# Ledger of designs, part 43: VH-VL binders against Uncharacterized FAD-binding protein C1783.01

Target 1, 263 residues: Uncharacterized FAD-binding protein C1783.01, of Schizosaccharomyces pombe (q9us28r162to424)
Amino acid sequence: YGIFAAPILDVRVLTNPGAVKRTYNLCLDISKYPLLEGKDWKIGGSFGIMPPNSDAEVLHLAHLLKIPQHELYVTKVLRTNGGRWPTIWGEDKPRCLYTSLYHIFKWCSDFISKPPTKSLIRLLAEHTLNPVEKSVLLALSDFRQDESYCRICTQSCVTLPDILEAFPSCHPPVDHLISALPQLMPRWYSISNDPSLANKRLEMAFTVQEYHSPNGQSRTGICTGFLEDLALAFLKARHDGSLANKKFTVPMFRGVQQNPFAK
Below, E stands for the ipSAE of ESMFold2; O stands for the ipSAE of ESMFold2 at other seeds; V2 stands for 0.75 times the mean of E and O plus 0.25 times the DockQ between their complexes.

## First folded at step 22 (VH-VL; framework fv_ozuriftamab)

Design w3 (from u1 with heavy chain S99A; at its last read DockQ between E and O 0.94; V2 from the best seeds 0.79)
Fold by ESMFold2, fold request of step 23:
Structure w3 (fold): chain C 263 residues (1-263), chain A 122 residues (1-122), chain B 106 residues (1-106)
Amino acid sequence: as target 1 above (263 residues)
Amino acid sequence: EVQLVQSGAEVKKPGESLRISCKGSGYTFTEYYMHWVRQAPGQGLEWMGGISPNSGGTGYNYKFKGRVTISADKSISTAYLQWSSLKASDTAMYYCARAHNLGREQNWFDPWGQGTLVTVSS
Amino acid sequence: AIQLTQSPSSLSASVGDRVTITCSATRSLSYMHWYLQKPGQSPQLLIYLGSDRASGVPDRFSGSGSGTDFTLKISRVEAEDVGVYYCMQSYQYPWTFGQGTKVEIK
């Protein structure tokens, strides 16, 4: 199946007073989900969410790459040396894509969830003008030794934007960068209710995942941060009476439907 | 009209126990969290803790944890703040407040109770 | 915990003056909430979600700001505006208030 834009029917705040972490419940409308003939939703089954990067993160990356705003949104041919398209189920092959850099960064590239690979850091080093900065990146990308890479990149939760900000003379070609970045992956959730008894709706709870960047700033996980932003907007719209004028959707798809208690 | 009505002023001695109350009316009590806020004489406002009346879940500011207990009786739409052993430093005005709870940063108090003055002396 | 610092701590204004109260946070926030405690009364909501006025709050009150700096303005202060003004954050527990700004009307 493709990705379905499930409408949000309801949001509840589950966070107790004094709680360290924030927790929400979402109710999703799956009544129009395009099921293949003979398939159904079952309690204890699974579904996936395809979270996009936030616009703020996309614009920040574009700024660090010195992409002019008018170039970010224009549709053009973009060449890749591999990767899957349009979703993780596509063939992993080189492609010419007719799309915008904004679309690629928003929906396709994962530049936040994982530290850059040594291969990506090597690409960055090769396009770094300042010799001191270049030598640091070369040391981080050295496949013969892992000590610097583990201490700096993996233990400190470094991302591509963090490196670009720390190494201002680094100017990688955007097409090469897109080919080297991992693709955004789905996040999986279990169905906690019986959708046939609940008029084809799914309920799910999630806890916001927070961690810190190298400079100490708080960051959220891509999926739970995306879901919280939707939840907050929904709750505010309901409070101010504007909910009927707005559509809130979650990009999702059906997963494995295996529950030993289902009949 | 949404109202929070608190129990009357109290004059107590150090070491005594005390429970003050806050009764909500004009709304569905279990749909909103209830919080307690302290104001020492001549001082500002300090969040003490709160309760989810539906689930009974509570949480406290670390400054007051172990010193007070927050509870609620949803059958009579009433929240409570209780001390097992008062100190002179507990002399303050205590407010209950209904929280609008719309997620991160989207929470505020409206309305507030009229306050309960607790005086602990001698 | 997130600390909120208000400025000024107190002020004296004449009826009709413009009053500005600031609230600085120790971390970036999207929204600030504001309360007024009139003499002898409990606090009452003035502004929520940064800029929205509570029911019955006159148009002379406005809130604005983002990041770490937020403001409450009274465009033409009236005698009834006397009291202590507090900002509050609800980003994370413990929820915290500013230390207060006492406003006196001459």
Scores: ipSAE 0.761, ipTM 0.914, lowest interface PAE 0.7, mean pLDDT 87
Fold by ESMFold2 at other seeds, fold request of step 23:
Structure w3 (fold): chain C 263 residues (1-263), chain A 122 residues (1-122), chain B 106 residues (1-106)
Amino acid sequence: as target 1 above (263 residues)
Amino acid sequence: EVQLVQSGAEVKKPGESLRISCKGSGYTFTEYYMHWVRQAPGQGLEWMGGISPNSGGTGYNYKFKGRVTISADKSISTAYLQWSSLKASDTAMYYCARAHNLGREQNWFDPWGQGTLVTVSS
Amino acid sequence: AIQLTQSPSSLSASVGDRVTITCSATRSLSYMHWYLQKPGQSPQLLIYLGSDRASGVPDRFSGSGSGTDFTLKISRVEAEDVGVYYCMQSYQYPWTFGQGTKVEIK
C-alpha cells in the first residue's frame, strides 16, 4: 500500500487561553482512501502519518554539508544493493532510483528526531580534518564506554546539524552520510472516531511536542511540528478567504493491526 | 457591526467585591475567545487572561491568578471579570477584547470594548 | 514570558514626516500585531499578522519584520495619528505588549 494524501476538511484550535501546550484537531477526508476489498476503517485501528523534514531543516543541512543550492535539486541515479529503503514495507530488492538530494533529505532521512548513533559519529570522525575535533568525535563514538555519549548526545538532544556546526572541519561524503542515516519513519495514531458513522472522515487531535536544543533553542517534533504548520496555513487561508485556492493534505496510510475488540 | 459594550465606571473601597461585564453583539459569541487587558493609570497594556465561551475554559496571567475570576454567560453573549476583594492597586482601566484564534502567533484583538475605569480608594 | 521592547518610547513629529517604530522581541517570531490607542480611546487594531492592515486603516501604515525585529511605519504622518502605539505577540501565553510608543504631532 502507498501513502495517501488525505485532504484536510477542517481545523479547530483546542488550545485554551493561558495553556502551556498548543493543541489542535484535524478533520481528514479518507473517503477516497484505496482500501483492499473487504477491508474498511475500524474504530480502535491505527493509521500512520509520514511527516517530512521541514524545508528549513533540509536547506540548513545542505548548507552545513556545503551542497550548492542548485545541486540539491538535481535529479540523480541512485542504485541500492538490496533492502526496503526508501520504502517502509516494500520488497527487499536492489533498486535504481531517480531522485534528488532534496527529496532524500526531505522524505527519507531522519537527521532531527534522535541523536546520531555512535556508528554515524565514527563516520564523522573519519572525515574530520582538525585533530582536536577528530579526537572528541572518536571519544563520543567509543564503544568501550557510554558516559560521554549519553551526557553529551542523548541528554542534550544533539542532532547531526548540531555536530556539523560544532565541528566545522567535518566534511563527510554525502553518499556515505545518506547510507548511515536512519530512515525517516511514520508516526502512529489510533483511530478514535467511527469513520462509517462520520461519512468517511477521520478526526485526530494532537498536541505540539516541544523540546530544547543544547543552546536552549526551542524545537518541535517532526510530526506535530509538520501538522501544526499545516493547521496554521489552513486557518489563515480560511480567514482570508483563499481556502478554495489551496490544497492541504496529510500523507497517511492505514495501519495493518486491528483492535480485536472494535465493532 | 461587531461591538463590545462594557459596564460603567466603578468607584470602590478596598475589600469590596466587583464584577464588570462585557457584552458582545454582531457576531457569534461562542466562535471567539474573550480576553481582558489591564491598563494602570499612565501605563501600558497588560494581558490578564481569557475565556473560551464555547467550552468555558479559562486561563490567567500568573500575575492575576487567584486575584480575579473570568467567566462568561453565552446565553446573553456576556463575559465577566470579577474580584472578591479589591485592592488600591487594582485601580486601572479594564478592557475586554475579542480574540481571533488561528493558532500559534496568529491571534490578535479586534474589536476592543470601550473600557471600564475601576477606581479603588478609601 | 516573551518581552517586547519598543523604540523610541516617545517621539514628536510634524505632519508629513515619516515615522518608524521598532519592536524587538526576546525570541524569534513570525508575526507581530500592532495597535493604536488614540487619546481618551480604547486600543484599536492597526496591523495584524505582521503586515495586514485592519479594516479602515489607511495605506500610509505598514508593518514589516521577522526574527526578533519588527517595524511599524507611517509614510506621511497626519494629525489624527497621535496616540500610543503598541506591538503584541501571540506566540506564547502570557501574550505580551510592548511598553508603547507615544507619538505627538507638533
Scores: ipSAE 0.746, ipTM 0.905, lowest interface PAE 0.7, mean pLDDT 87
ESMFold2, look of step 22: ipSAE 0.695; ipTM 0.880
ESMFold2 (binder alone), look of step 22: mean pLDDT 94; pTM 0.961
ESMFold2 at other seeds, look of step 22: ipSAE 0.705; ipTM 0.890
ESMFold2, fold request of step 23: ipSAE 0.750, 0.722; ipTM 0.916, 0.902
ESMFold2 (binder alone), fold request of step 23: mean pLDDT 94, 94, 94; pTM 0.962, 0.961, 0.961
ESMFold2 at other seeds, fold request of step 23: ipSAE 0.704, 0.669; ipTM 0.886, 0.876
ESMFold2, last read: ipSAE 0.739, 0.749, 0.740; ipTM 0.911, 0.909, 0.914
ESMFold2 (binder alone), last read: mean pLDDT 94, 94, 94; pTM 0.961, 0.961, 0.961
ESMFold2 at other seeds, last read: ipSAE 0.682, 0.732, 0.713; ipTM 0.876, 0.909, 0.891

Design w4 (from u1 with light chain S30K; at its last look DockQ between E and O 0.93; V2 from the best seeds 0.74)
Fold by ESMFold2 at other seeds, look of step 22:
Structure w4 (fold): chain C 263 residues (1-263), chain A 122 residues (1-122), chain B 106 residues (1-106)
Amino acid sequence: as target 1 above (263 residues)
Amino acid sequence: EVQLVQSGAEVKKPGESLRISCKGSGYTFTEYYMHWVRQAPGQGLEWMGGISPNSGGTGYNYKFKGRVTISADKSISTAYLQWSSLKASDTAMYYCARSHNLGREQNWFDPWGQGTLVTVSS
Amino acid sequence: AIQLTQSPSSLSASVGDRVTITCSATRSLKYMHWYLQKPGQSPQLLIYLGSDRASGVPDRFSGSGSGTDFTLKISRVEAEDVGVYYCMQSYQYPWTFGQGTKVEIK
C-alpha cells in the first residue's frame, strides 16, 4: 500500500476575528482510496499525513550546503551509510539511492522538526574548519554532560539550518549528512466525522503550530504549516475563480480504524 | 452594488452608553466578516475588532477589549459597536469595514462605511 | 503586535510626478494591502494581496515587495490622488495600519 493523494473538496476557516491561533477545517475526498477487502473507514479511526518540507526550507538548506541549483534537481546515485531509505519501513542498511537531492530533502529528511542529534553534531564538528567553531560543536555533542545540549538544541528549537548559519566554516559532505538525518515521519490525525454516513468525504480540523527560532523568527510545524499552505492556496484559488484549473491534494494513508481493545 | 451605511453622528457626555450601527446591502451578509476601525481626530487608523455574522464569533484589539462590544443582527444585515460608558477619549470617527477571511494575510477591507463621528464632551 | 512604518510621512508632488511610498514591517510578510483616504472621505481600497488593484483603480497605481519592505508607486500622479495613504497587514491579529503618508498635489 502507499500514500494516497486525497483531493481537497473544501476548506473552512474556523479562526474567529482576533484569534491568537489559526484553525482550519479540511474536507478530503477519500472515495478513490484503495481499501483492502473487508476494510472500511470508522469514526474514531486514524489516518496519517506525510508532510513534505517546504520548498523554501529545502532551497535554504541547499544554499547553506552550497549546492548549485542545477545539481539539486539532477537524478543521480546517492550513497548512504545506513538508514531505512527511501521508506520508513525499509531495512536499515547502506544503500545507493537513485534520486535527486531535492526529493530527499523535500520528502525524506527531517531537518526541521527535530533538533540535531549529538551524533549529527559530531559529524558537523568533524567537517568544521574554524577551531573555535569546532570546539563549540564538540562541546554540544559531548555525551558526558547534557545540560548545554538540552538548553541550546532542544529547548531553543535549534535546527540543522540554524547550526549551518551559526557555523559558516562547517562543510559536511552531503551524502554523509543525508545518512545522518532522521527520516520524515507521518503525523497522525483522528477521523472526526462518520465516513459511512458521509461516504466519499473525510473531515479534519487542525490548528497551526508555531514556534520561535533562536533568531526570533516564527516557524510553523512541518505538517500544520504544509496544511495551512494548501488551505491558503485553495482559498485564494476559490476567491479568484481559478479553482477548476488547480488540484490540491493531501498525501495521506489509512491508519487504525477502531479501538483494538473494544469487543 | 455593495454598500455599508452607518448611523449618524453622535454627541454624548462621559458615562453615557451608545450603540452605533452599520447596515450592509448588495451582498450576502453572513458570507463576510465585519470590522470596526477607529480614527481619532487628526490621527491614523486603528483596528478595534470584528465579528463573523454567521457564527457570532467576535474578537477585539486588546486596547479596546472590555470597553466595547461588537455584535450583529443577521436578520437585518446590521453590525453594531457599543459602549456601556463613554469617555472623552472615545471621541473619534468610527468606520465599519467588510472583509473576507481567506486565511493568513489574505484579508483586506472593501468596502468601508461612510463613518460615524462620535463626540464625547462635558 | 506587528508594527508598520511608512516613509515619507508627508510629501508634495506636481501632477505627472512619480511618487513612491514605503512600508516597513517588524516581521516578514508575504502581502501588504493599501488604502487611500481622500480629504473628508472614508478610506478606500487601492491594492490588495501585495500587487492586485481594486476595481476602478487606475494602472498608475502599483504595489510590490515582500519580506519586511513594501512599496506603493504612483507612476504619474494626478490631482485626484491627494490624501493619506495607509498600508495594512492581515498576517496576525490585531491587524495594523501604517501611520499614514500624506500626499499633497501642488
Scores: ipSAE 0.677, ipTM 0.872, lowest interface PAE 1.2, mean pLDDT 87
Fold by ESMFold2, look of step 22:
Structure w4 (fold): chain C 263 residues (1-263), chain A 122 residues (1-122), chain B 106 residues (1-106)
Amino acid sequence: as target 1 above (263 residues)
Amino acid sequence: EVQLVQSGAEVKKPGESLRISCKGSGYTFTEYYMHWVRQAPGQGLEWMGGISPNSGGTGYNYKFKGRVTISADKSISTAYLQWSSLKASDTAMYYCARSHNLGREQNWFDPWGQGTLVTVSS
Amino acid sequence: AIQLTQSPSSLSASVGDRVTITCSATRSLKYMHWYLQKPGQSPQLLIYLGSDRASGVPDRFSGSGSGTDFTLKISRVEAEDVGVYYCMQSYQYPWTFGQGTKVEIK
């Protein structure tokens, strides 16, 4: 199941005046999508989008980890203790990867949408120099009780960058950090039109998901925030008459369903 | 030429009903939002609410919710602002204004109507 | 609701003066829009998307800013620039205006 860069053909704003949430419709060009023999798109079906983290979030994380910007882009050997690399369908096992830190943080690691696991917090504690900071992280990662972890990490929408900012003496080895981070997972959307090959288009609607960080700042979900940024840039380019000079694509793939077994 | 033409000035008494209108021309009425903006005498501008003429979807500033009704008739490219029971505090200039439909932060008012002065007094 | 605060609330200028009007928002924004209401007239679009001039707006008008602070500048004021200037945000509903800056020409 390869990832297809579907061009955006059109964007419609579905948000009505006064609406609390913002909603958009995207029209994607699927004319070049590689379908398997005998397969076609179906009305009411679903598809997946592989959202990247924003460059701003990747650069912010690198800054917090004390990684020089030029080192982000060099290809080097990165060793992991787990994860489904290089695809989300791969086995969860240790690997030796030849890639850049930028690629891993941009496309592969979920350090924004999921709270850090206790295992990740334990890793952070083990690499924290300030004793007060270390004791707090150890308490959060305590396997014998969940109350502090749930209150602080899950209920307050804490992210890895939030922890690194709050604990400046924390300097984990990057290879170990990458193996402890969850993988970015696809987000699934319903197809809202008849996407048959004759139509050569796929339409979908999304509502921007928002939440508040521990400091009260509004943040968007990774996928719907990514989609809104594309939608806004497309709409501005169309209004400015510059649409032909720009390319807007959504990394997506068709969903698959297993057959009922007769055996 | 894109133009918004509003109905004429009104002098009313408290408790009376009123509907004022805004007719758009020179553009495709259903492709833009229409909004109403209030300006009390000697005061600034205040967004009252708006409508998507294509869907009929409306929204209101909380301050005016339940006090006014916004509607549109897309067959004649006209938006309306209506009170069922006017108060003296409704005395103001009322503007209609067209906005683009370009997503978060990418909308502005252009053009504005000429304004409708509504005076409510005993 | 996002509150916009303009400064100054009023000013008097001579022809040829440089005028600066600021608009501060209660949250970070990417774009601010600006309107001019000349005496006895409807508001008119002046600047949109932070820095783009509306059709027919002379280049002595410029908009800038990011985050919470936005600025409208008139490099050389002319007599026709008299009126009340308003900033506006369209990030979230209700859309809101600044309280206005009255510019008078001496």
Scores: ipSAE 0.688, ipTM 0.877, lowest interface PAE 1.1, mean pLDDT 87
ESMFold2 (binder alone), look of step 22: mean pLDDT 94; pTM 0.961

Design w5 (from u1 with heavy chain N54Q; at its last look DockQ between E and O 0.94; V2 from the best seeds 0.74)
Fold by ESMFold2 at other seeds, look of step 22:
Structure w5 (fold): chain C 263 residues (1-263), chain A 122 residues (1-122), chain B 106 residues (1-106)
Amino acid sequence: as target 1 above (263 residues)
Amino acid sequence: EVQLVQSGAEVKKPGESLRISCKGSGYTFTEYYMHWVRQAPGQGLEWMGGISPQSGGTGYNYKFKGRVTISADKSISTAYLQWSSLKASDTAMYYCARSHNLGREQNWFDPWGQGTLVTVSS
Amino acid sequence: AIQLTQSPSSLSASVGDRVTITCSATRSLSYMHWYLQKPGQSPQLLIYLGSDRASGVPDRFSGSGSGTDFTLKISRVEAEDVGVYYCMQSYQYPWTFGQGTKVEIK
């Protein structure tokens, strides 16, 4: 059980000229995927991808949190009291994890795909020095009404970095912040071919998801942005003849093997 | 030797139809996009639209949508640009250009056709 | 649509001069592509993927930049470098060109 690093065998650009959205097809090698006895892959089945946050987003967050570069990469001891955190599977037990803040922000914490929760905003308000900034954050976290929260955080696609940038006097303790952030979750995709007929190759198509931040900046979804970056690097390496010197993998795992909406 | 060879110059009157062609050779026609680029006399370059010969999918710059039709015949490795009703403002040099299909930002025009001069005057 | 603005619109240079052409975009990009249209000719690829020279392009041509600002440099201009230089983006459709920079050699 775990995340499998599926090699990319091929990338095909599905985007037509003039298209508003960008679409790609990935061909993944699942021949070495550790299937349980009696299990197999089926067309219309599903698999999950565990997208990391980009290095740019991790470094930007670290900058906003005033984390020195040397502290970001230092191995730290993280102790859990139980559950499966920071994973979505595995044994439900207390853990002593040896990892870095970089690794936690890269692979474990979801700070960009979901709006900050009211609980997270309350934590931010508690560590904000400027009284005007604090009062705004307190109003956003007010559990008695949702008007300001929905308009500003949910409808405008606001992220934790957006809040930290807009409220420069906000300096939450990093350990409290990590405890309050949601866990990165997999994104699910359908298998578009029959891998049993294709030498355990899995094909999937994806469309890059784009949205706009409150200041009009274009942003990509974490998973489809990650997949596009891999696709672009693969296509460039193939074009310049360097593909044999590089390995491109997608962190994935097997899901339900029939389209759940067909059942 | 990759080449794009365009049809010859055209002199037309407003309201007439016209189809110009661009024949590709020395490469697999369906593996690349084909585009049309306009250059009015003394002016810069302007993307008009393009086609994926493999899928047949087309797209147009909004400025030219409904004014031109882009098509391709894979069997003879040829792309076309067609007007149903020319205007005097359509007087320009028209280039076909091949692009790669390497994803976002990783596409450029290489090679270009020699150009087809279209003159539309009463 | 992404707009590209070149500077200068035109210039006159002597053989051996250093020439710099800039291209500014209305959004952040990773790569810019550059073309040269010599008098009476079709455009030809000069620089692609920001800094890669097309086949047969001498090393006096270089491209650089990221974000919104990109630069084409000619380290020692030669008489054959006359023409109009265009930048182009292929981030999103419609693909767009700069307005061009006319280079004359005296």
Scores: ipSAE 0.689, ipTM 0.881, lowest interface PAE 1.1, mean pLDDT 87
Fold by ESMFold2, look of step 22:
Formats: structure tokens, C-alpha cells, sequence
Structure w5 (fold): chain C 263 residues (1-263), chain A 122 residues (1-122), chain B 106 residues (1-106)
């Protein structure tokens, strides 16, 4: 499956006055989506969105890793020993990739939506100079007990950037980090209309997922935050009359449907 | 061109009911949200609640929930604010205001109605 | 609820003065909206989306700021600028206003 850049045709705010959560509807242009032979869009089916990390999060991570800005964008050759990375569905094979650290952090690595694994925390501990900081990271990564890990990392919504901020003597090698980070995975959404009847337009609704970081700052989920930012920019551009000069797209792909009669 | 015209001033006694109105013109009434904003004598502005005229969906500031009802009649482009039992503390200027609905932080009131003064005293 | 605190609460200015009004929020915001309520009138939109002027608003009015601190400036105040200025957030319900800044012109 290739990722299709679906143009946004319309955004509708579904949030009623007084609502505690924000909800939006996106109308996507699927008319140029390359359908495989015998495939079609069905109401009640699914599609995937490949959410990127925000530029702010990528730049913040690069700063914490002490990556100079010029190195972040330099195209380099990356060779893999196998697997499907950086794709989610490509062939399991060694690859030679021409990419940048920016592209990897933007589109391929999940350093926000999941708490760091104990394995990742142990890698961080192995590259931490301050003995007190190192001992804390080793305790968090201890496979014999989960209480501290669950309370601090899972329940408190801790991310890799949060750990790097809290442990300034931690300097992990970037290539080891990339190998240890989970791949950004698609988020799945249901098709709420029949695109065949709606001139190849796909409608989807989403509610913004929010949580609070350990320092109390509000954060959004990667995908719904990404979608909200697009929706806001679209709505502002339409209001300002600048919509024709802008391009708003959602990176998406059609899902597999097991039963054509299912709703 | 776009205008919100409110009903006239009211003098009431505690316990009486009241419904005030706000008629929109010069725009498509159902494409915008309508809100009510309270200004007690000598005080600032407080958002009371709002309505989607298209769906009839309403929401209220906790301070006023259960004390007022917001409604709309889209066939005549009119929103309403209603009390079933007024209190002296309800004495205030009441404004309707149209909002854009452009997502998080991208909403403002434009225009405002001229205001309806409600005086409640025994 | 998000609290907005304006400073100063009141001021007196001469025609031609520069006036600065600040609005401080209890959480980080991207945009602030500003209204002017002239004596005996309903509020009217002045600035929206942080820095955009409403139709008919002179360019002596400007808005700026981000994070928790936002500013409305009047570069050369005129006699007609008397009234109470309010900031407003629409990040979350209930939408809230600052307490107001009363501006008198001498």
C-alpha cells in the first residue's frame, strides 16, 4: 500500500456550545486514489491515516539529542538488516534508504504516543553519565518489578523527550535510538459515508484526544492532534479567503475489509 | 448588514417568568452559533451559554445551568433566553452574540445585539 | 475554567498617547480576541485571532502575544477610544473574558 495524500475538501466543526471535547468532520477527496483491481470503497469499512510527529516535537527531540540543525536535514544512506521498517506493509528484506534524521523522526519513529519501553529506558541508562540519574533509569527499567514504571511512565503519560529533559546527562547514540524506537503506526477510522454515491468523497469524524504531561501541560494524541491542526488551518484559510493558495492533505490508505456485507 | 436585534427592556418581580429574544438578519441563521452574555450592573461580561440553531444543541456555563433555558426558532431566525422563575440577582444587561465556529481558539463574537436590560425587584 | 486577568484595571490617557493593555491567561493560548464597549453601547469586536482587526477598526489598534501573555495597543489614542476593553478566549468552554480595562480620555 502506498500512502495517498488525500486533499481536504471541507471541514465541519461538530463541537456543540458547552462541549468539553472537540469534534470535527473532514471531507476528503478520494477521486484519485489508486484502487487495486476489484477493490472498492464501502460504508462501514476502514481506512488508515499515517500521522506524522509535529515539527515542534521533532525539533525538540533533536535539540535534546544535541543534533545540529544542519545534520538533521542532511540526506544519508541508511542500510537495514531486514524487516519492514520504515514501511508497515512492505517486504521483509534488507533495505538501502536515502533519507534524513528529520524524515525518520517526522514520519517513521513513535517517540510520543507510547511510553518508553523498559528496553529503551535501559539503553538510556547505559548512556547516562550522572550516577544518580543512571540509577533512577536502571530502577525504572528493572524487569523484576513494574510498580515504578507503571506509575511514572505509563500512568503519567511520560514520553522519550520528557525523560531526556529530566536526565540531562543522558546522551544516547542516535542510531541506537532509531533502532529501539517503535515504528509510527497508522490510526484506523471508519468510513461514515458511501464515497461511490458522494462523488468519491470520504467523510470521517474524529474527537481530539487530550492528556496532561507530568509537568501539567496539556498534550494531544499524535493523530487527532495532527488532524485538528490541519482542520484549524483549513478553517482559518477558508475564512481568510486564502484557501485556493494552500494545499491541505491527509496521508491515508484504504483498509482491508473482510466481509462486504458488514456495516 | 448583519444585525442582531433584541427585545425591549423588562421590569419584573421575583418569581415571574421571562423570555427575551434575539433576531438575526443579513446572514444564514443556521450557519452560526448564537450565545448569551450577561453583564451585571457595573460588572464585566460573562458567557451564559449558547445554541446551535441547526441542531438545537445547547450548552451552559455551570453558573447558569438550571436557571435559564436557551432555545431558537430557525424559521424566524430568532434565539431566546428564558427564566422560569426570576431572582433579584438576575438584574443585568443581557446580550446575544453570534459566534463563528472555526475550531479551537478560532471563535469570536461578531456582531453583538444591542442588549436587553432586565430589572428584577420586589 | 481559564481565567483571564487584564492590566491595568483602569487608566486615563491624553489624545495622542500610546496605550497598552495586557491580558494574562491561566494556561497557554495561541489567540486572544478583544472587544471594546463604548459608554452606553454593546461590546464590539476589535481584534480577533490575536492580531486581525475587525472591519472598520483603525490601524492604530494592534494585538500581539502568545503563551500566557497578550497585549492590545493603541498607538495614538483618540477621544472616541473611551470605554472598557475586554479580552476573551475561545480555547475551551466556558468561554471567558478578562475583567475589563476602563480607558478614559482627557
Amino acid sequence: as target 1 above (263 residues)
Amino acid sequence: EVQLVQSGAEVKKPGESLRISCKGSGYTFTEYYMHWVRQAPGQGLEWMGGISPQSGGTGYNYKFKGRVTISADKSISTAYLQWSSLKASDTAMYYCARSHNLGREQNWFDPWGQGTLVTVSS
Amino acid sequence: AIQLTQSPSSLSASVGDRVTITCSATRSLSYMHWYLQKPGQSPQLLIYLGSDRASGVPDRFSGSGSGTDFTLKISRVEAEDVGVYYCMQSYQYPWTFGQGTKVEIK
Scores: ipSAE 0.671, ipTM 0.870, lowest interface PAE 1.1, mean pLDDT 87
ESMFold2 (binder alone), look of step 22: mean pLDDT 94; pTM 0.960

